# VHH binders against F-box associated domain-containing protein sdz-33 (sdz-33), part 34

Target 1, 300 residues: F-box associated domain-containing protein sdz-33 (sdz-33), of Caenorhabditis elegans (q9u232)
Amino acid sequence: MATVPFPILCLPDFVLQKSLKLMGVVEHLCLSILSKNIKQLIATLKGYPKCFSFKFVPFTSLTVVGERFKHFSFRFDIDESSQNANLRSYTDEGTYITLTVPGFTVKHWIEHVAYVLCRNNSIKLVLWEPNIDEVYEIVKDMRTVEVVIVSSEIQSCHLLKLFPSLRYLGVYKAPISAQILTYNLLHLEVKTKVTLNDILISNCSNFSISGNDVSDKELNFFMRSWIKGSNPRLTKFYIRNSLRVRDPYLETVLFQNIDYIETHKKIYWRTFEISRPDGTKADVMWDPLYNSYFNMTVQH
Short names: E, the ipSAE of ESMFold2; O, the ipSAE of OpenDDE; V2, 0.75 times the mean of E and O plus 0.25 times the DockQ between their complexes.

## First folded at step 26 (VHH; framework vhh_enristomig)

Design kb (from z5 with W101R E108S; at its last look DockQ between E and O 0.02; V2 from the best seeds 0.00; counts 0 for: pae E 14.2 > 2, placed apart)
Fold by OpenDDE, look of step 26:
Structure kb (fold): chain B 300 residues (1-300), chain A 122 residues (1-122)
Amino acid sequence: as target 1 above (300 residues)
Amino acid sequence: EVQLLESGGGEVQPGGSLRLSCAASGFTFSDYAISWYRQAPGKQREWVSRITSGGRTKYAESVKGRFTISRDNAKNTLYLQMSSLRAEDTAVYYCAAQDYRPLTGSYSYDYWGQGTLVTVKP
């Protein structure tokens, strides 16, 4: 298709750049659809805010975060019969403009927005109980920087195969597999039953457990194991125990045979420092009375 | 009203000693970590030392072995004993009360004093 010269491209570069800089995201997206040349120009504009994050929520929304925390929020309007998708661009005021391009699917829009606004196809994928296979087909050709998945139905091996760059995972209703636990996740949130062994074999940096009854004895064992070198990648371990007995004297059980230093003392909570022989330290907060949670933060 | 009032600053010769005080009022002093900061002319404010609500102390490398931070909760007062003072220690010294955030392991900067000037010169 002979690229009909877009008259705006005939302007001196300096004028064209100035004009483009005065335009908003929606205008840039529109112009970029009309001309490949202008698309490239827009993507290379000096001073165009760098994209810090490109968040795709499958079949729902697309969020681009630029410099100075400027947010560009989009939603997809999908015609199920034609597989065509419209893009709704939302303003800070809550209004939206709909962009319609014949033949554009969700994938086309993702790629287009990524190219124009992010100058690459890197994405942060946020999955909320999605059909993983369908989502994969959309994003498989894109550079996935981060993957956040929250699902009750996760086939661990399949998930890791499809998304090798998985960094964030929430497991709310499914048993957690050893494969997932031993994976080098940045963040793992589990709201199902977790055993002490599961905790010990975990290789995630940030491990959050809720809805579990991890005993103080088990926590003590974990901490002792940590002191001996277990979970070397751990940065944060958080447990919310809903059924924990409110006993302020359980400190004696929690820190049995552990050398610790009280670091902070408030009316409602205390923090303690434990240390490995190698000098690594961790702050431990134990709140049995109010929130019934255990929090351990490793100092790096 | 929350107040932090620094005192004890002054002129001292190199190698000399000073003791700074920070008197706190208007909040539960014992629940806060308290830090000393300093700002030299034309330089950015830098952290000097901290004492936690539990009494744990930490020092910047530049002052380690020379400065000692302490607190008296009964008097709502923070202290900084400075010894072996150097010209580079010349600065306005500020005390700050910081709330510890256990979930993040971070400190908030809740309250600041007005500062006291320490000048180290021959």
Scores: ipSAE 0.251, ipTM 0.669, lowest interface PAE 1.6, mean pLDDT 84
Fold by ESMFold2, look of step 26:
Formats: C-alpha cells, structure tokens, sequence
Structure kb (fold): chain B 300 residues (1-300), chain A 122 residues (1-122)
C-alpha cells in the first residue's frame, strides 16, 4: 500500500494544484480526508475529469465511473456499535486502501465522495434493504435517477413517492404494481413475473423483460394492440429468454392478422416492419434458429 | 439508440479459427465490461469470456487457451478470436454490455446483441 507523505500538505497552493491534476481517484480521496483545504481544492479543480456516474448500494458499496479512468468501487466497513463507516477499495490490480474518518457514517461518505469526485448529485441505487425509508434518509439530498430493486420485500409504489425524479427502474423480485407500470419511466427492466395485461398498460419508453416466457400468441396480441395505439410512449421493447425452441411456424403465429414487410433477411436473422395507421413504424427482429427474444424498436 | 451488432460468424472445419466482432453504438463503450456468451441448440446460454473497461480478461474453463477476448475502445468494438474450434463450440454467439452489481459481486447485462452463428462442421 502507498501512503501520502505529510510534507506534500505543506506545499504552496499552485504547486499542490499541479500535483493534484496528475493524481487519480484513489489519491484524491486519500488526500481529501487529510485536510479541508485539500478537500475544497480537489472539489473545485478545473480541467480535471470528474466522474459522471455515482452508484450506491446502501450499507455495502459506492461505485464511481469516469470517462477517462477505471471504475472504482468502495466497500463500506461499518462498526455496528458506533455506526461509523470506513471505505475500502480494491483496484483492478488487486491493491486495496482503507479510508477512515472518525465519526463518518455512510451518509457522510456519500456526501464526501459526491462532493470531491462527481459532477452532480445524481445517484443510482441498488436496493437490497427492506427499509426504503432508512435508505431515503441517507440519499434524500441527492437526485435519485435510477433504482434497481433486488429485494422481494420492497414495495415498489412507495419508491415512486420517495423518488419522484426516477427515470430508470429495475425490479428483480418484488411484485410490480400498476402504479409502476403506468409511470412515465425512460427505462423499466423486469425480472419478476409480468402478464400480457401488465405489458399493455405500461407507459415506459424502454421496456425490458427477462425471466418470463411470453408466448408468440401473446406477442401477436401485443403487436396488434400496439398497431391500434397501445403503449403510445414505447420506443423499445425487449423480451430476453434463456432458451426458445425453433418454431417453423413462428412467422404464421407471430404475425397473424398483421400487415408487415420484411426489411432484413439473412439465414441467421430477419427483421420486419409493422406500422400504425398514423404512419408510425416499428422494427421487429426474429432469429429463425434461436427464438430467444422478441425485439421491437419504434422508428424515429 | 443502443446497438450491439455481432459479425464474423460462419462455417468452419474442426480445428479451424474464426474472429468474431461486436460493434457497439449509442453508449460510452469504454465504460462497460463486455462479454461473449453462447447458446447451442437445446442448451442454456453460457458465459464464454469477459473483458473489463480496464482490460482485465476472464474465460470459461471450456475455452481457456483457445479463445482470446479483446477490445478496441477507439473503434467501439469487442473481438473474440477463436482457435482450435470443436463441434461443441457450435452456437449462436452474443455480446453483452454490463453494468456492475456490487452487492452480488456479479455483472448485470444492460444490453445484448442479436447474435452471430458459428458452425463447426462434424
């Protein structure tokens, strides 16, 4: 493990600024906990690339992602008696560092990391914890734009009340509510059970479904409904199944009572176009060897 | 819009070589770990190889020493060099771009390609 020499903290500000521009994320965090002056300088450093992605897994980890540097993930080590938290990171090279500030909680670390390393207060959450109100208290001063719910115990409609700026939502195990389905999300990813009716009432722009087995007849009904005007905000619709047996009659079932044109034909995959009466068109992709997914993209 | 487009599949003799490409667009390619997966007829999809944004590589045991994953961030392209191909390598090969899921210690797949067929003759 490398340490920061204490004499560097005594350098004139202009020399320190030049030195800081040569350092990476881990070095900035190490220095930022040693001095309020250095923390402020790093946070305001011009011409240094800052992260544009800040992902928080409550009580577990933070991940920062930058355009010009590697992903850096930090794990919380929480003292249960005091609730003080340390950050620990393992780099791609296997080196680790532990950051300790007396009295810092998880919330203090989130605010500190966001202040020194990130361009804005937008945050992405991965929720394993059943107590969403506790998580909200930690992140309420952030703009939560993405959430992935992995717990079966989190009520997804309560989440919309807490995070009204939400644009991206993943729901892996919890039941999905009509409120979530009808919410105007940019992206909805679902690994929990959904019905054809759930798909038809959805109001998101990009809808991804995995871990479900939606039949060709159900997809036919969906497409016919879309042609008649359902899902008016939908731009992308994906169903990703693990395995699908080749069906030599797929085209007959999938496109029954649908006017379509084939736009791309190869031995291994085919693309079709369907249209609404108002002229709106969508591309549908089909793989004749492996029918493992349905992919519909509305043309722009 | 996000696209991952695989190419370079085809028919090859046992022991032969192929190079697969995956062209990416609509997202910042250099930020993602990118993987190859494959699915043979009647089988579940299996992981083949992964390369992180930082260039670290990992391989399934079944392909170690025969396949090489690489990326060209300037071209937004992922590659899989396959050598010493066997009949069991016959599958549709998919690329997938992943966002890291720290709690599980695994990658979740945000985007998948359409796939390219590799057929190794009997």
Amino acid sequence: as target 1 above (300 residues)
Amino acid sequence: EVQLLESGGGEVQPGGSLRLSCAASGFTFSDYAISWYRQAPGKQREWVSRITSGGRTKYAESVKGRFTISRDNAKNTLYLQMSSLRAEDTAVYYCAAQDYRPLTGSYSYDYWGQGTLVTVKP
Scores: ipSAE 0.000, ipTM 0.161, lowest interface PAE 14.2, mean pLDDT 76
ESMFold2 (binder alone), look of step 26: mean pLDDT 79; pTM 0.788

Design kc (from z5 with T28I W101Y E108K; at its last fold request DockQ between E and O 0.01; V2 from the best seeds 0.00; counts 0 for: pae E 10.6 > 2, placed apart)
Fold by ESMFold2, look of step 26:
Structure kc (fold): chain B 300 residues (1-300), chain A 122 residues (1-122)
Amino acid sequence: as target 1 above (300 residues)
Amino acid sequence: EVQLLESGGGEVQPGGSLRLSCAASGFIFSDYAISWYRQAPGKQREWVSRITSGGRTKYAESVKGRFTISRDNAKNTLYLQMSSLRAEDTAVYYCAAQDYYPLTGSYKYDYWGQGTLVTVKP
């Protein structure tokens, strides 16, 4: 309603196509709402192969992920009474352009953006304070592959039932359940409290933990358990600990009762190789001075 | 094979300068936004500075005007020029190559360096 048709359709096909390919995502979206013909023309370009990111409350936003490190973020301005939504373009500089289509809801925008810009229907969700059933109704026609739970609790069985294609899960404030831990995730990122037992029962391929200080005694037990066959799907295990000065004795506790080969010794990290009886090996890298990280990578 | 290697740390007097380097290998360096973080003894790791693949820079308030981030994509190297150093700048400095995750206002961390120690002692 607020937009005026552009005369771009009067250009020769070669010039039109070349001009459109020089434009960015924001310009493509602006053009795509002008008419059905322009919408279809933009859709033929299909330049953005990555999934959406959808953040639910305190504000709802959509990000189109282009080629590596090109991200285009849009925020919704939602009329709660009608559920009509305007789409605001977000830039790193904080500049906004508002896109308006009468009658469009958040769901209409997600469908529109997917139709005109994206090569696939994969979506990433960031859940701040979700009503998960409301979120599901908006994104159910998309393949949800990543969820980040920032500030609320979500029932684990319900989440996994709604999003069976889930590969990446981040849990920042909510307690993490055994159901999540044992699920076959590609990547699990945790910023809430986890116990040694939580680590041992996990079934993800890549496990990243921060906001927890896991002791060297606990890491020693984990490694001994891994040698005996625990965590069979694990490929990467990474812990970001808080920085603190440590007694040199700490090194000897970490590998107590473990056969290892030291592979490199550097100022702020050392690397080791450990093995299972079946010959499976893992590389361990850690910070002996500050214990600021522990990284184990399984050689599959 | 992915590696970020920090260097250039050391001991300096207050008001002194250091230049940190972070050499990258095993990924397409020019495609990543790269950040410096630091962790002082007994404190949480904190963000210091970021430079995008397009060259846009941002700084933590505590270091604005004293630190300058830069990158040389031909050498696959990130730099941090630190000047007017203070005792509070004593920390292990880390570089990180990150995939941007705009909904949280943060980068999703893919690659981390091992750190280089900067000590500011009178």
Scores: ipSAE 0.000, ipTM 0.193, lowest interface PAE 15.1, mean pLDDT 74
Fold by OpenDDE, fold request of step 29:
Structure kc (fold): chain B 300 residues (1-300), chain A 122 residues (1-122)
Amino acid sequence: as target 1 above (300 residues)
Amino acid sequence: EVQLLESGGGEVQPGGSLRLSCAASGFIFSDYAISWYRQAPGKQREWVSRITSGGRTKYAESVKGRFTISRDNAKNTLYLQMSSLRAEDTAVYYCAAQDYYPLTGSYKYDYWGQGTLVTVKP
């Protein structure tokens, strides 16, 4: 974009800096498009809210969270014929200002917002149903502390290579590879079919499964495996089954060959404590009838 | 109406024993964890002991080995057997019913009693 000569652009940097400090995000975004110098000045402003979270929903929205939990919400208005996009900046009141730059696509806007608000900041990157290759090209220059990806389509090996700081992965409908399961994820959320073997080979700290029908026998095997020392990184294992158990509270199946202590009980659920030989303990919540929940939390 | 009523407080000599009771009504007693708290004059309320709905017990370090918490679900009653009482045990003792949230592992205080005074004095 050709630098439009605005009087403000002719001001000395020290004056511009003072002025920019008094301006809002929308103004910063606009002025930064007009001048590379201003763009750089904005990025170096002292006290400028440092972005710590960048959430991108492809072709839909962008949310940036800055210091003091200030939220900046954006939506894309895409022209399907040209693939050009306008940026809508939303206020807390639900109103929005539309930013238009001729020739700008969603990609251009993401890059611009990231540059202006997140440059040189360590951020949590949250990607919702992204095209991994496309998004990677956009965010590859961002300093990411944590990457969160939720996707129904995952290229397992490629994903892990592209995002070495991946800590959270949501898999909705894609098959889960052994590479992903054995990866040291902080949190793995799965809504696809998972086998007992998948569960046993998992190496994530927090494993959440929904939409499956894991039997009490399988859960028993899992617990026994854990007691024997499997997945020392495990902090939480959660399953929400699709089907209700017909025979609720068959502890004889769930805790077969396991020493356990009942800790709490209520109408639909019970909690238990199990332990490893090394003294590590875990709390097990079991709701077979009402919610069909199994939750194991390792005590630290 | 939910009610917790403590009883059994009184004066006792150091080294003595006392048994407190907390009678509960108006809720499903057996589904709740129940705790004893105490508040000494000029001090903040402190946790003393808890018994879960499953019967698991926990004690503050200051009372461990001296106090025993128990419950009778049939009678909707919580007990605290206190032995080897010390001057430092002087306080108003409160019972509290707590709802347990298994997914978060947290307790929510739902109901409190009015308290019963225990005075340990020579």
Scores: ipSAE 0.568, ipTM 0.824, lowest interface PAE 0.8, mean pLDDT 87
ESMFold2 (binder alone), look of step 26: mean pLDDT 80; pTM 0.794
OpenDDE, look of step 26: ipSAE 0.381; ipTM 0.734
ESMFold2, look of step 27: ipSAE 0.000; ipTM 0.184
ESMFold2 (binder alone), look of step 27: mean pLDDT 80; pTM 0.802
OpenDDE, look of step 27: ipSAE 0.487; ipTM 0.792
ESMFold2, look of step 28: ipSAE 0.000; ipTM 0.184
ESMFold2 (binder alone), look of step 28: mean pLDDT 79; pTM 0.792
OpenDDE, look of step 28: ipSAE 0.269; ipTM 0.679
ESMFold2, fold request of step 29: ipSAE 0.000, 0.000, 0.000; ipTM 0.239, 0.148, 0.108
ESMFold2 (binder alone), fold request of step 29: mean pLDDT 79, 79, 80; pTM 0.794, 0.788, 0.795
OpenDDE, fold request of step 29: ipSAE 0.550, 0.305; ipTM 0.820, 0.694

Design kd (from z5 with S30D T104E S106R E108K; at its last look DockQ between E and O 0.02; V2 from the best seeds 0.00; counts 0 for: pae E 15.4 > 2, placed apart)
Fold by OpenDDE, look of step 26:
Structure kd (fold): chain B 300 residues (1-300), chain A 122 residues (1-122)
Amino acid sequence: as target 1 above (300 residues)
Amino acid sequence: EVQLLESGGGEVQPGGSLRLSCAASGFTFDDYAISWYRQAPGKQREWVSRITSGGRTKYAESVKGRFTISRDNAKNTLYLQMSSLRAEDTAVYYCAAQDYWPLEGRYKYDYWGQGTLVTVKP
């Protein structure tokens, strides 16, 4: 884009910086489109909070999360005929401003917002649609570190090939393949059926499962296997919203043939410590009565 | 009414030993993690040691190997055995009952004692 002369560019740097600091995100986004110099200057401003997440919901929205849970929310208004996209910037009050740049596609906006607000090329994808290839074309130049799959139609193996930098994967409806389970993910979240074998073969550091009926016997087996050296990379394994029997004596089943120390005792939950022969320890939090919660955290 | 009452403080020579006690009342003692804190003059309060409801113990590096925390649930009492005391151990020692919040992964300080003074000087 040809740099349109902007009077603001003629200001001394210190004045320009001060002025920019008084402007909001929408103004910054607008100005940054007009001038590469301003874009660079804005990107270097110390006033922007560190970006923790850059979330792209394909064809729907873009969300930037900064420090202190500051959110910048955007939506795309796409012209299907031209593939040009407008960006709607939402305020906390629910109002929005539409940013229009001739020739800008969704990709252009993602890159622009990422550069200006996040100062990085990392992205979190939330996939509701099965067309991963189309999404890939949009984000291929960025580093996709997190993906959440809500659709059951997405082929997980293909996904992993497309995003080699993937660290976090959420699979909510799709079946879990061995390729996913054995992948070295930092965090795997599964909201579909998971078997004991799946858990045992998993190679992720953090493994979260929900909506599963993993029994105390199975958990016992898992813990025993862990003690014997299984899942060496595991740092955290937790089960959410599992329907478990509300039996205060389930401890006997859960810790059968396991040496453990009770470290915390509360009305609704207990914490235990288990250990490997090599000295590695893990905290196991167990809530049989209230939340049916199981959480094992390996101590490092 | 919840009460934590520290005792056992006093003056001791370097290398000496003291045993502090914290008597608890007004709450279910055995369900709480209990900690010792200390505050030296002009300094911020610092964590010293903790014992969980299940008896797991943890110590600050500065006191590790010298201090021993223990509890008697039947007596609702927390203890801190201090040995090899140093000048830098001089402080008001406080007992705190703490509730662990699993979802937050942290302890919340529910109750505090008034403290007992420990002075280590020649």
Scores: ipSAE 0.013, ipTM 0.272, lowest interface PAE 8.6, mean pLDDT 83
Fold by ESMFold2, look of step 26:
Structure kd (fold): chain B 300 residues (1-300), chain A 122 residues (1-122)
Amino acid sequence: as target 1 above (300 residues)
Amino acid sequence: EVQLLESGGGEVQPGGSLRLSCAASGFTFDDYAISWYRQAPGKQREWVSRITSGGRTKYAESVKGRFTISRDNAKNTLYLQMSSLRAEDTAVYYCAAQDYWPLEGRYKYDYWGQGTLVTVKP
């Protein structure tokens, strides 16, 4: 007898469970704070994998990633004096709501959401000028698989030691360190300045670069280096050029001293194939009208 | 503080026009593709339109020719100009910031707004 029953709670068990399975993530969270019995019931409805992201941005938020990568985002309203936090978002039906539990802090909400919605303890972090030790204390019982550093000097070996399961790292506004570049990441996303040397020493499998102006000559050098065996773990290399440069000599400059096959030619994009001497091939995509994208994918 | 704030919703007669705005703060707005979504009462959220960081636009078939998406990177603001509005356009409209990896065929969804209600009178 923990709480006063609500009308939906008076339904027979089989009807109640069927009704709950038709509801969305936000509705489940709303109901889960009403009583311990409802919290436990919703936790047993883990019929699909769920995970969530926790963000330390100017306002703290979390995102639950559901089936087919649907995202449900919640923002914390934190009382500075008490550290109590309210959680707010829109429902699947578009209604704005605020969830309040007396005495809940951000850590309490993370533990609650993980208990109710997540099948595993995986978490993704977005960090904007954080104290990384404070962040770690909040999430240490979770498996951190992704970190995005938006505006911070956090790139030390300390970060890598705190999060040994890390697969994805984003670095947006701070210079990237050689320690990060050479780390064996599944994904590295960079929106800060990188040099050709930084690219060549990288050891990640998927490398995404934005906001850089890598020249065709530098891309040629990179591809020739790859053909000779550089970047041995690289599977995908993506560059978004911020400046459109119409190059009438694309094949002459970009593929100088490279044997290639043009595999597709359309008015909006072109694709090419290059090969290592051992037969390993890579697909290269280039947009000849708008030099906004360069993509290289290694075939396995 | 990262924020997406929609505005410009309201009531309008059939055939009327509205302009929605989404003010963004606390992140590098011009590095993201920004989308409008909508959710009618009792329905699932649906995609409406998207504009990339480079200004390329796409529209859902149900709104092509009636809605225009645009962005002003100097003001960190996304717009949706809606015209020839119909009763079925009644919904809460959301903006969302997302990044797209073309060769990986997926979006990275970072931020959503709170939404603004558009009601087209019968």
Scores: ipSAE 0.000, ipTM 0.176, lowest interface PAE 15.4, mean pLDDT 73
ESMFold2 (binder alone), look of step 26: mean pLDDT 79; pTM 0.786

Design ke (from z5 with G54K E108S; at its last look DockQ between E and O 0.02; V2 from the best seeds 0.00; counts 0 for: pae E 12.6 > 2, placed apart)
Fold by ESMFold2, look of step 26:
Structure ke (fold): chain B 300 residues (1-300), chain A 122 residues (1-122)
Amino acid sequence: as target 1 above (300 residues)
Amino acid sequence: EVQLLESGGGEVQPGGSLRLSCAASGFTFSDYAISWYRQAPGKQREWVSRITSKGRTKYAESVKGRFTISRDNAKNTLYLQMSSLRAEDTAVYYCAAQDYWPLTGSYSYDYWGQGTLVTVKP
């Protein structure tokens, strides 16, 4: 365990609270493992908003993230025979430190860190070639907001069964299944290969695609299908294509057989409006220089 | 597994030069904006430089004109050429990958390296 000067531990609670508000994440974790009273004091510290987000990579790392550009990462050091785990990281002072609590497993650490540093017990769960059942047992009492899958395979039915309130799903490398595509997700982010048919059958509200090159003809067909009523739950559709030289005929291919209004033209981006027969409108935005982005937002 | 491995840190004299490398694996390097950050002892982590997937570069004012960021997408490697080093450049330097996913409602996916120590002797 880290050494903490005893004079700090002898301070009256109100003085200790002021001192704690001047300390960083590593100091809070070091102190929080020393006693139940200090742990509770840090967890309930008034006037110290716990705005860190929480990212968990099972059996690998735990990251407490402050707003933009500020984060603290810890790696697990796990004894496979006992499943006891230590946390390792650099301190704010640049020294290397290991946090040890006798008998702590990965589950104990995630519960401890969430209690001490995080307000709402939610996580971004990054699954790297996962054993989903083992991960579920660790996080089942936490609210899971996002799941990101980085693997060559996934059991879609089992994942959705274990996380029935799943709203955000990112799929990297794994083939995306029709079961995932048709699921009522709020956000689906895909960095693996998808086809036009995959896009058309999707039932998510926000659909983000990269790592593909969706052609102008495919985007045209998608938009014509949307005008005729496809993707009825879709609110936002975003594609990041590879950078390429502008095609001088791009607008004619992209909007072929589509009634549109150009609503804004700048050197960096152009916007268009398209409509369904019932009057529902969508804003279409793309990068005219390289055709590297396509963004469609449905107006409500 | 996503991995960012920094190397090239060490001790250097004031006014000297050092080249940091960040080897990336487990993701499509060419799709990411990659940044260098640093953290001096007792200070908060600060942004140093960024290179986008399109190759645009930006620098913190404290390093502008002295540091050069570059990337080699064929080797999945990010570089930071540091010149005219000063004592205040002493820090642990980290590389970080941040995806350019859509503008609203989605969380950014961040990867960080373990860091490499740069010490500029007084």
Scores: ipSAE 0.000, ipTM 0.230, lowest interface PAE 12.6, mean pLDDT 75
Fold by OpenDDE, look of step 26:
Structure ke (fold): chain B 300 residues (1-300), chain A 122 residues (1-122)
Amino acid sequence: as target 1 above (300 residues)
Amino acid sequence: EVQLLESGGGEVQPGGSLRLSCAASGFTFSDYAISWYRQAPGKQREWVSRITSKGRTKYAESVKGRFTISRDNAKNTLYLQMSSLRAEDTAVYYCAAQDYWPLTGSYSYDYWGQGTLVTVKP
């Protein structure tokens, strides 16, 4: 990056800010490439929403999501021979502008965009169906606090080694390993077959299961186990059953041998409170009729 | 020193009404868009309503028709009239002064209040 002074930097702060405020993301990205000083200045602007997610589809697209769901969408145009990449910035209207910087690879663009739009702050990296090894080389140096991986092909042990700060994981089509289940994940989403034992050994705070037929008997067992002290880190447990029987009286099975208080009763769902001997409480939302889901939230 | 001070929170029955106020000081209140946010226990903070410096109002879908945002620039005060309150409206309500960036379509979160608690319960 050039250290060439720009006349714009000599403007009073309020004028400079106003001027930059009238520029869009593309202009900011361009200007930021021209000068380190301008890059730093732009990164300090308040005009961008706080970035909370950085969605990277390897070698395809980059989406920066800020507060209130404001997003900036980019695509990469890669020269396979040189690995030089252009950045296509998309507008809400579906049009795009191509940014070309000689020597810039996908990695360079990711870093640049992250710096400018995310203010070089810690980001939540969201990886969709990544080649883990290839993506690792790109993102390993990024200032990330949270990593979300959604993949149908997960090498569990390798994944955890590469991403020790992994907090979110989506497993959609791969078998889930005990290593992943017992890992201290903040959020684990599974759309593959899981067993009751898998649920019991899980150590994630938020466990979401879909596409599984967990029975009310199994859920009952889980809750009973929870009451006895299982899954101490659990904050939320959500199951969406595809083949759940729509029987409003299944609560008799679900809460068998469990002390509970019904707190809400609606047309489609009911809420119950269960508690541990230590005083910890959980809300259980049960919807057998409409959404066919089980949602347990632990009160902390 | 910039200050945003929310008031008017309290307990109310379902179907009831409550009026929140946000007193601003230390900045040019009239130049800012001002928003209400709320955060329920265990949930993320969510946007509720905004009034621009020009008086344009916008509401979250969940509160449309029930809440009314207004401002008095002479008093540097933001208001939120809440009606037909529901249990799900229980939250700490925050006011925020925001600058608008036209080309990004975004608002900066420049200043936040400390919040006022609204509890809707029978």
Scores: ipSAE 0.036, ipTM 0.345, lowest interface PAE 3.5, mean pLDDT 83
ESMFold2 (binder alone), look of step 26: mean pLDDT 80; pTM 0.798

